VH-VL binders against Large ribosomal subunit protein uL3c (RPL3). Designs and how they scored, part 22

Target 1, 266 residues: Large ribosomal subunit protein uL3c (RPL3), of Bigelowiella natans (Pedinomonas minutissima) (Chlorarachnion sp. (q7xyp4)
Amino acid sequence: AAAARASSSALVALPGGRMIEVPHMTKDYRDVKVCSRQRKWEIREHMRDPIKMGLMGTKAGMTTYYDDEGIAHPVTVIALEAGNVVTQVKTKETDGYDAVQLAYKETRDRTIPWPERQHLRKHGNVKAMKHLKEFKIADVSEFTPGQQLKAEELFEVGDLVDVSGTSSGKGFQGSIRRWGMKRGPMSHGSKSHRQHGSIGCSATPSRVYKGLKMAGRMGNERKTVKKLPVMMVNDEEKYIVVRGSVPGKKGTIVELRPTKIVGKHC
Below, E stands for the ipSAE of ESMFold2; O stands for the ipSAE of OpenDDE; V2 stands for 0.75 times the mean of E and O plus 0.25 times the DockQ between their complexes.

## First folded at step 9 (VH-VL; framework fv_sibeprenlimab)

Design m3 (from k4 with heavy chain Q65K, light chain S97D; at its last look DockQ between E and O 0.42; V2 from the best seeds 0.00; counts 0 for: pae O 5.7 > 2, grease 19.3 > 18.9)
Fold by OpenDDE, look of step 9:
Structure m3 (fold): chain C 266 residues (1-266), chain A 119 residues (1-119), chain B 111 residues (1-111)
Amino acid sequence: as target 1 above (266 residues)
Amino acid sequence: QVQLVQSGAEVKKPGASVKVSCKASGYTFTSYYIHWVRQATGQGLEWMGYINPYSGYTNYAQKFKGRVTMTADKSISTVYMELSSLRSEDTAVYFCAREGWDDYYFDYWGQGTLVTVSS
Amino acid sequence: EIVMTQSPATLSVSPGERATLSCRASQSVDSDSYSWLHWYQQKPGQAPRLLIYDASTRATGIPARFSGSGSRTEFTLTISSLQSEDFAVYYCQQYNDYPYTFGGGTKVEIK
């Protein structure tokens, strides 16, 4: 059964319209294992040094990835477009904190502000990039302006990453969808099936408390999905594959950061 | 004056590799991208990829991935394009071209290098 | 990849006449209100020469008789009055996305 599934091709479109075939996994991942049918991952002891730096990428889409055991994994392909170049290294001495600034996604010079354009030219000597993000890291000494970061040098199969991005906008939503509130009775003369209900008391406090969950805009906010295992890294084809879903629609920018591991399984 | 001077014509056997050079002069070498474009006899232009001479970053067309390698030597202001596993279909004139920061066009071109692949 | 289609493949024009060359993209090559398309001229035995960039801007040293227009997927190069030195092959090129792609070219020949 596993062999039959391994023959299935998974096609994903990268930015620019290029189609790639995501192959099945042919090697074991040592750092993460599937615990049960619930697809819970158990963290194993890392076989390599901890991840030191993150990357930016573009969500290309989702597909199915089969491992050597024939287990199907939902995965997200993240394209690595032109970029991930170090533009600035911030240190405690210069800026009060340690961080590495990366530039990502090539654009026209005239479409970015002049100060940003000059910054990119002076630091890294790169074309205009649409996105600049800082990654706070413990040791910045290994990074220099103009340095092109490679995914294969930073990530290995089995590594855990936190993927951040802007979630899909869902517009104005009711309290049920937005907050998972329960419906009212559907029968017995009820006329409040999907209404919010009470929003407070009359005399005390005689107000609606700030932060009360109500209907409103849902999505289009920064979200992070934590502890996603890296399933594949390919710098030649310029993509990385992570297990699970990541925030946003196809074409949105995402940030891959090292997972903050607290405890063995937390 | 800006000039891109390419190496001379090459004749190779199928399966061999060819390395074409492009020497830049008359401008700051690391401040411009170098692209490679080839043209088969009587055919159109085909983009192969580019290199940032400063960082060494490269981007290749999918068609040439795995066979093409672009490198830069800053000390002599020269970019190289190496194409391996040559086929008869690779017979073409190969051009290097300069692309500026604000100018996403090819303003200066090399004279071209004819690479002939024949048994 | 974005496919660039030029028409006609060959254009026969008399000296002094107007020449109109077309370039079509398989998808829009516009971004942020800019058209990411260039025109090049190539004479036999020579490297291409930049004529028009960003769809409508003439490169340095290019005569005023050359003009470019168009947006999204349809672009046009116009030579208002063809001169003897203008007989060549003309290529359009998109730089909206990688890989960069060229049209098949239009050969302008003497009628």
Scores: ipSAE 0.028, ipTM 0.540, lowest interface PAE 5.7, mean pLDDT 84
Fold by ESMFold2, look of step 9:
Structure m3 (fold): chain C 266 residues (1-266), chain A 119 residues (1-119), chain B 111 residues (1-111)
Amino acid sequence: as target 1 above (266 residues)
Amino acid sequence: QVQLVQSGAEVKKPGASVKVSCKASGYTFTSYYIHWVRQATGQGLEWMGYINPYSGYTNYAQKFKGRVTMTADKSISTVYMELSSLRSEDTAVYFCAREGWDDYYFDYWGQGTLVTVSS
Amino acid sequence: EIVMTQSPATLSVSPGERATLSCRASQSVDSDSYSWLHWYQQKPGQAPRLLIYDASTRATGIPARFSGSGSRTEFTLTISSLQSEDFAVYYCQQYNDYPYTFGGGTKVEIK
């Protein structure tokens, strides 16, 4: 309804090279409902919203936006590159669970193996896409193969979303079979005082990697930042703006899902 | 034996609309994208947009957004292109063209439909 | 959008001679290790016909006298020995980014 007009906005580059203006922060984000400790406690067992559909996007950048009161607000622009097309709709009858498969980020067919491209053609005649992701949701009946999802139909300004992405890549693992952040630089030299013989450079991997091995053994870490207010949704200019930080660096593919804990009844 | 057959020539007044049909045969209609390309008399080719006949999804060149509408009728394997608010510079031959399966070029073209906009 | 510029606008050549057509893009049409540049032939009153795709690959049924070369922003179509049926207009097209733009065409005519 009410349009927010920015008095000044930082420009952020989208993947296609377009620059967008992030408008003035509205007071609506300050009034975004987040379940209080007491309210959450009251509804946790009796009234939970069904899991709703999400979207995929690309982290375009972060900026600091100053409101008309001079307060700094960190925001992340998430580009909506070509995609967000429904491919396969799964049901308990067909696949044992209810899910909608979403294709994201158009690419040319020659970068995708023919069997994967065949799958896309079978399920909606969808152009080749770099990413396929399932979204397990409560009600799949409203989705059909080939359907284009629009962010403005799924999210409103003031909604809380959980944003998931991979925070670290496999650059070291791709070229170097080393523990790049662990052993490669021999960070044991960072200890500046009384170092002991084998301390710092232990030959017993299990012992010295106890906590670190648990953190880095997969090579990737999927991180979710929860309860981020949606500041803007714009399908015409192909972006969503959320308050706060989002996993990964510029270009990281992220998943936006409605916050499960906070719903319309909260 | 792939074939795209377009509707006949049309004469329109400025401000009117035109709807050109493109009937496909000899292949699975919903498995290929259909593009529209126009050519003014003595001029080059201009891409207008495409339609996915399976889903009805369209992608229009920015120049034509708001004036062009592409639709598909699966039951008769036909794509339509409607151009509204016609101007004299819209006088052109309009072609439908099929995008090849997993290819990124136009492998089959309709015969073209001349649309003349004059008073 | 990517602007495609063809030169010359008209090329007058004798039958049996070589014709060389140029196509320049305002920005690179290369991505994913391919040049997304196609060549079409159009005779009067007819629809365009694909000749060359991916800058250099001959389409099915196209005679070997047609060849393409180039990358990034500079492309060339060569017809090694012109036949009577080769006198037509030739268009380049980029397929790298929307909108898929065409060059202005090169008319190859009898000298």
Scores: ipSAE 0.295, ipTM 0.632, lowest interface PAE 4.0, mean pLDDT 78
ESMFold2 (binder alone), look of step 9: mean pLDDT 91; pTM 0.921

Design m4 (from k4 with heavy chain Y104W, light chain Y34S; at its last look DockQ between E and O 0.03; V2 from the best seeds 0.00; counts 0 for: pae O 11.2 > 2, placed apart)
Fold by ESMFold2, look of step 9:
Structure m4 (fold): chain C 266 residues (1-266), chain A 119 residues (1-119), chain B 111 residues (1-111)
Amino acid sequence: as target 1 above (266 residues)
Amino acid sequence: QVQLVQSGAEVKKPGASVKVSCKASGYTFTSYYIHWVRQATGQGLEWMGYINPYSGYTNYAQKFQGRVTMTADKSISTVYMELSSLRSEDTAVYFCAREGWDDWYFDYWGQGTLVTVSS
Amino acid sequence: EIVMTQSPATLSVSPGERATLSCRASQSVDSDSSSWLHWYQQKPGQAPRLLIYDASTRATGIPARFSGSGSRTEFTLTISSLQSEDFAVYYCQQYNSYPYTFGGGTKVEIK
């Protein structure tokens, strides 16, 4: 019906340039968390739930929309590009654990190694895909090679999801900023290549190697933003909307998984 | 000898649906994707989507999402394209095309099926 | 989506002469250091046939008089010595980004 068209929205560009309008949402998905005995019980019961299947997407952009009460919702649109196809189903009987391998984002065959392309061909004759990811889940019985996963079958509006992706790259130099080390290039000096007589270089700044050792956990590494409410799922228009921000910049490939732990902050 | 043979011309009223068949021969049917491309009279070519005949996986152009359905019958090596809620602008020749082995181009095409939508 | 624009719409050329067809994309069709642009020939009453893929590579069985060039957003198809059987409509197609779009076509007419 045409009645919903009156509400405000912003256009968001999906990969490939297609524009979508995030429509007015009728529910406020900003939960007020209250630590109570009932809430603690709910968290305990949720932690017993079987691990369910997720899917992959591409960060398309962020926008703001207003609910019926005028409350602003900062949301991230995650595009569902071609893919989310089951390639391999692993079971305890065949592989020692239960998992579903998922392929995402079509690419030209010549951009992936031939052994990986042959793997895709063997498992459902799947087109070359940029990303393969394994999802360890409790029940693999409903998944077959070549099957496409639909976001509307996996997620419902109001569900909490964990979104994983690669954070913005800062490289080694960016990692130094993270820990604030100021050794500088003078240690790469004009006459000495850090050659020591056996003892007595106490004026050498310490912690440079420890800074390098500690630098491996910032930027270009996997990050998970937890407990994001799903605000919209649309398989026809190929996107899912979550409240808040997700790791990475526009174009970052992300993994959406149902939240396992809902009360960690209580 | 690769061949794609399509069903005959159809005349339909607005709002109806049409189902065009594409019978493949001369190759392993389930090893190659089949695409559908249409051409309105006097106009260029428009990609509609594809199907993986092995698994039934489909990827439809957004313009046709919700109106197009592609299926495959492995027993007779045939792909079907069904377009519903027909409009006059859907009048076109509809082609099936096979995607090449490991590259993304259409190496073999069906002869085309004219679908006319008129009152 | 990527809009493919071909020019001219109609090209009249005498046999033996050079024909040059232009194809312009609204955004780059290059990805992974490769151009995802194809050229097809369509004769009256027939399905299209592949001539050139990846901007410059001739398909199997295509005569050497057909050549393609270009990158990113500007591409050309050249028929170096037009033969009478080359009367047809020629389409460029990008295969870089969904949806996979075609140009409007260039009709090559033999004078």
Scores: ipSAE 0.213, ipTM 0.611, lowest interface PAE 5.2, mean pLDDT 77
Fold by OpenDDE, look of step 9:
Structure m4 (fold): chain C 266 residues (1-266), chain A 119 residues (1-119), chain B 111 residues (1-111)
Amino acid sequence: as target 1 above (266 residues)
Amino acid sequence: QVQLVQSGAEVKKPGASVKVSCKASGYTFTSYYIHWVRQATGQGLEWMGYINPYSGYTNYAQKFQGRVTMTADKSISTVYMELSSLRSEDTAVYFCAREGWDDWYFDYWGQGTLVTVSS
Amino acid sequence: EIVMTQSPATLSVSPGERATLSCRASQSVDSDSSSWLHWYQQKPGQAPRLLIYDASTRATGIPARFSGSGSRTEFTLTISSLQSEDFAVYYCQQYNSYPYTFGGGTKVEIK
């Protein structure tokens, strides 16, 4: 009895307030076999050329995606707001390295510096964009200033991407939460249940070594989640769906970069 | 050598459309913007808009919005400017000019195309 | 739009004399790092030719007698010693914002 998979339509709000329904059970998942949490991802042969360029996006939220096998996958919807326009192409000859600069997310003119504002004006459809990021790539010859990049041209279902962003801030945290340190005894008169304990020796070195793991601020750091498979690309609705979680809260900017694959099953 | 060669003079009636061409040579066509500037007889220069030949993106002056269309044909390195609903006031010499991405000046100009609108 | 005002409309100068042309913008056309103004020369029956870009930089092939100065809303083109070939109309142009706008031009004529 093929259990009638209840089409629970997961609605996700895009930054512009538009609600999208992420479709389930698409047959387009061809390049990557998704295994259970305990299994390693298997990389299949790509049906197209390797990804050459990344994009910026906005984390819209998380939902569940069901594949053709009926397996539920946690996924993140990344909205593609106005932007992802090439603003500058850097080359070894001009700048000492090859990179493509993208502009992303429309904003008010007054919110960006004058030089950036002028830099963006040549692309006309957006008066001002909030974010500028460079993507280092091997071949920049295919990119030209003013070029609007499209997700469907760059990404395909099954592609692996590295998603970078700023992680959620967690404030000042103790050593247990921040570094996974163990607790002290809870009984026998112990008064050091969650204390850090010793931070060094007396005679040698008579100091705390730099880099010693201690309590401190946790999060609000640049993090990259690697080898996330692309589950869906939709340029019409302007979003990408990737398997897994990405850094940051809803509304944060993320960078999608092609994953460096060093082996078939790496 | 960089050259912008425009099409020949045009005589049009009021209400008609005119399409002026600007053929580029001597440089990478898609790496520069092409602007259009017109000049009425005995008058100053008036900016009309520009096109990015690579993307086809255009930006027109508000005065010409709805009447002007700029297009690019990469295969022949040619930009076109079409002005519709011609009026007597549109009688002018029309210039195409090149602008670099990082060099925001008009370094090369076409020879100009005289468009005469007369009854 | 930014309105560019050139003065005088006509400047009569003798060969060998100094010519000073003014261009005023209705709004600031520069930043801390750049001056967003160009000067063009146009002779009768010809297309404009770039003279000075970014307020003060001479274009390639432009003689040293041409110089530009100014910032924000006030700009000046100076011809130190007028030559016979310098009698023409000069235009300033701002590229600070769209639409690009030109001044009304200054005609430099022989006195």
Scores: ipSAE 0.000, ipTM 0.462, lowest interface PAE 11.2, mean pLDDT 83
ESMFold2 (binder alone), look of step 9: mean pLDDT 91; pTM 0.908

Design m5 (from k4 with heavy chain Q65K E99W W101Y, light chain Y34S; at its last look DockQ between E and O 0.01; V2 from the best seeds 0.00; counts 0 for: pae O 15.9 > 2, placed apart)
Fold by OpenDDE, look of step 9:
Structure m5 (fold): chain C 266 residues (1-266), chain A 119 residues (1-119), chain B 111 residues (1-111)
Amino acid sequence: as target 1 above (266 residues)
Amino acid sequence: QVQLVQSGAEVKKPGASVKVSCKASGYTFTSYYIHWVRQATGQGLEWMGYINPYSGYTNYAQKFKGRVTMTADKSISTVYMELSSLRSEDTAVYFCARWGYDDYYFDYWGQGTLVTVSS
Amino acid sequence: EIVMTQSPATLSVSPGERATLSCRASQSVDSDSSSWLHWYQQKPGQAPRLLIYDASTRATGIPARFSGSGSRTEFTLTISSLQSEDFAVYYCQQYNSYPYTFGGGTKVEIK
């Protein structure tokens, strides 16, 4: 009697202190295969229309998701806090391009500039929101100001998303850590173990070229992790789970955008 | 000049349906929503719903759900509002009104269409 | 739904006098929400005309004697000096949430 292994669950803290239980070993994983540096996965054809719109979320944390085969997958839980309300629809006729602006993360009125506050007020149902972001999409006709977007309407298990955010700051780093440069000799009288080395030539060009890789600040930059599969979508608990890591620390804002799929295989 | 021209007055019996048209001109038809608002004689204004002429997306007030249908014909820049299962209480002047993506107000109105429901 | 209450139902004023109309909303989504309210003027046999949008901004072509103020749940339309053409019914309207709702109207009549 194969003891029904009790479906292990993982607890993840959402913003605001609410704990959620992320279920493991769901049938939904069967459709979640994406390419990684370590593993080549086949991309399943979507049975629904392509994703048309993105969302903003808050990185809640990472946990492990076990699939039906017992394979452990690192996943990131992205909380969907108050927001993802359409604040403005831009069209080619009005603005020269098609885009939908979303507001995200409720805040106090006093914490946002007056112009932004007024902009948000035009939508009636939109409280003061801390973040505004535009999503360029092909067809904006389905969106209306004041519309609350739902994750389940936009995303399905198995969808691929690009997740953008600000990466964690690492401070000032040396050339080895920042750019993966090699060390110098450790013995034979060497005094240049972790030094950068030459940064140019004498006569020509007699200068350091712009863009030369050197020590400097690392992180705190906008980064995008591409082709992350959606593992779970839960509108009731207001979170989405994606496979892999996303930019930033816990509590940072991330953007979920549809991945441009160019083939069945990566 | 922006204009919304509605169809003429209608007299209907209880249980019948009425279809009112609103022809838009003087602007890009698909760039604005069209809302419908009715007003009973001597009464206030009541919002019924709206249509996006571009996509055909509609949003109706709960009170009219199941009885009202809004449609758009892009070829002639016309929006239609059909109200079924008419009652005496539906006797009113029906207005179409323009509403924009960034202009969240009714800036232009049709002249109104009187619909009379009488036995 | 948000209920809009206008007061008074009828306002009798003389030409040249100041008229003050009140509109109260049953709910407020934002603590300082004011940009979700419009004022319309309607004359007999005509469609409503936009007067004030977003609580305080005059629509194009509207005379300066019309002004709007208010926040949260209390809003006011003021006509500084009533003209003969201003005798009409005035409606406030909210677009904060669906369904959009109008006030019951205030009839401004000649005293």
Scores: ipSAE 0.000, ipTM 0.450, lowest interface PAE 15.9, mean pLDDT 82
Fold by ESMFold2, look of step 9:
Formats: sequence, C-alpha cells, structure tokens
Structure m5 (fold): chain C 266 residues (1-266), chain A 119 residues (1-119), chain B 111 residues (1-111)
Amino acid sequence: as target 1 above (266 residues)
Amino acid sequence: QVQLVQSGAEVKKPGASVKVSCKASGYTFTSYYIHWVRQATGQGLEWMGYINPYSGYTNYAQKFKGRVTMTADKSISTVYMELSSLRSEDTAVYFCARWGYDDYYFDYWGQGTLVTVSS
Amino acid sequence: EIVMTQSPATLSVSPGERATLSCRASQSVDSDSSSWLHWYQQKPGQAPRLLIYDASTRATGIPARFSGSGSRTEFTLTISSLQSEDFAVYYCQQYNSYPYTFGGGTKVEIK
C-alpha cells in the first residue's frame, strides 16, 4: 500500500460547525474466531483489571475511511464539548461505593434547576452543565472535584472502549415537545406543537406507518456497544473517533468507558 | 514497525535476582499483552506468564509464582520481568513476546536476553 | 497442565524431500471447529517464528510448502520439498489452558 492511501481523510462537522479531518486508521478488527471455553475464561480474568475512568461526549457523525489496503472502515466521530469536569468523588466510607461524577456539556445557569446548580458549586465550583453521570471505578484517589479530564490522558489509539447512549428509538416520531416555563422571571409560556402532514398510506405490513399521526412514538432505551477501537484522540480539536456505530443520532450524549474485555471478540 | 528490544545479557550468582527489560515500539503499547518465555541452552521453550500493560494485571505459571514479578511502565512503553532467588537451572535466554489481538499467537518477539547463573 | 509431546526428536532429511513432524497433547486442545495449537520455527540464535496457527492456518508470508493438520490430541506439520532455509527446530504450542505449553521440539537437519 502507498502512502497516498494513508493520507486519505474526510472532513466531519462537529457541533457548532467546526470541521475536523479523520486520517488513516491504525488497526483492523474485522475477523473474529469462535471462542473456546479457555479463551472465554481468559477474557473473564482480564475483566478483573482495575476499572478505569471514562468520559462523556456527543455523537457528531459518521464517515468512511479507506485504509492503506483499500478496505472501507465505518467510523463515528464523538465530539468533546465543554465539560468532563469532576464534580463529586464518592467513596465506600462516605457513600457506600467508589465513584466519580462528571459534569458534561456547558449550558446557561438558567437552564438547570437551582438545586443542581448548588450541587455543582458545592462539588468543585463547576459551571452549569446539562449532564451529570457517575462512573464507578476501582480507584478514585486520583480525582479531585473541579478537575478537568483530558481524553488523551485516558485513551490511546488502539484502545477498546464501550460506548453507552440512548437509542434512536423505533417507529415514526413526528416530534412534539412541551417546553416548561423555566426561563426566569421574564419568561413567557411556550407551547410547541407540530402536526405532521399527509393523511393515509396504503396498508403496510409493519407498525411503522398507521395513517394520521398527531404525535410520534418514542422508544428510547440505553444501549452499550462494546469493544469499539479508538481510531483517534485529539484534545486540541476536541474529538474522539471510534470504529463502528454508537447508540443514538447525531447530537446524542454518549459515555465512553474502557472496555472490560480486551481479548478475543466473541 | 513493531519492535521489542530487550536489555543486555546478565551474569548473576545463585540467590540473586535479575530484572530484564523489554521496550516496545511501533504500536500502541497498552493494547497488547506481553508474555515471557524462556529457553535453557539447547532446550525447549517454557512459558512464564504475561502482563497486561494497560492495567498491570499479571498471570504467572505456577512454577514461577513467588519468584517472578512483571511490571509495565506506560510512560516509556517498557515491560520488566524480575526473577528472584536465582538457581543454576534458571540459566536461559529470556524472551518477551507480544500476544496478537486479532489472532491469538505470539506475533512479535524480542531478541532474547541471556541470563547466566554461576555457582 | 497439558503435556505436549513431539516426535521424532531429530529428523534427518535430504533437501527436496518431505518432512512430517508429529505433536501429541495429553488432553484435547480442540473446541468447536478449531484447535488452539500453533507451530513455530526457531533457527539458532533467533527467536521463534510463527508458521501455522490454529493447527492448519499458515501465518502471513509462510510458504505454501508448510502445512498443518490434525485435531484434538494428534497434530502434524508437513514440509513438502524441503529447502535449505527449512533446517531448524520446530515447536508446537497449545494455548487452550494455562499454563501454555510447548512441545520439546523436533530438530530437522540435513542428512
């Protein structure tokens, strides 16, 4: 394979319109073997490794890269928006279990409830963030409230990660959302209501389309996709690239954790 | 290119210990297990155990438990194997080898380190 | 522990002839449709080199004259028309259970 193939890349838009370039991938994990009982046992023994810290991110999009052998690799770009700041550190002595809480995706103070803003101020004086998530890990001693986590310190190219997020759901979703009146003293009531258009379909063999819809069906569930190779980590440009698909649609908040199983895929 | 470069030959007296290094380059150090295999002069190969450089988890062959210690230094991509309470029968060439992730075999080997234990 | 027994210990073969090496396991190293057994070649002063993995699959860059066969407890490595670079020691290795074990080796030497 020529160096020209290794230079092939694609631009991917991050939230806010920034563009990044996804370069040549470093490893192909396409082929798996049927696992023996011994191999499954070795994988379980590896899962006794200390559970390490993870991060949160935002699904920015998917693209296809061709390696230096010309083989196509679907990849997902995960943006690292403002956040990944340690808030609360829990220990077995104080809370009955060891965990580190992260805050992710900066937002305006008025967007979150007062008790949550006070929680963030109490635990590391963290800016208002949309998402708080606990990461149960083996050793919390390295983490302090207010600490900014860096992806390049937690992940390397070639690492396997488990990515968790809310599924995109199933069926038609003529989305309708009711907005609350939580904008402050000068806020106005708002009612968002959309009616989706045409009436009727020919009969369908599935439950996806059933004539007139006033509001869509939402089937959101947490999913974890395991053993995704990290293809790129870049703290300067604020992204991580993994091979394969992750749960949810563009804009979905996802959680990246080091995979517990590092050996053979089964 | 993938390389495993080991430290140089050692001469030790019985009862001493030896620490052999294995420096990895050309790949993501923490993504692959490193195993140690030894070979006495004119003899076959003997598996000693492995280390997961990501976590520091180790698994030793029963024969060496209590005498062998494997460690990894992620900052310099180096694995160490220390064998204590050396005996004359520990005279051997010690190899580090990378365990392939996609297929489960030793795909790259160090050049070997001769450890001589003289009475 | 699975004991791997190789035979013969030494095999004297003329260049261009066929060599057949045997490897026996004290317990099955087999699962489903594959065996967890490898063959390595080692030349003097060098580290071992993988030849055959999972009993029968040639590693990348290994000439077609090398072939492996067998299952469960009985395995063979066959080298057809032997060449000058093939005179070495050959080891089988099981990785089905700990400790991973190697056979005692078969030295293939020129007659």
Scores: ipSAE 0.000, ipTM 0.389, lowest interface PAE 15.7, mean pLDDT 75
ESMFold2 (binder alone), look of step 9: mean pLDDT 92; pTM 0.932

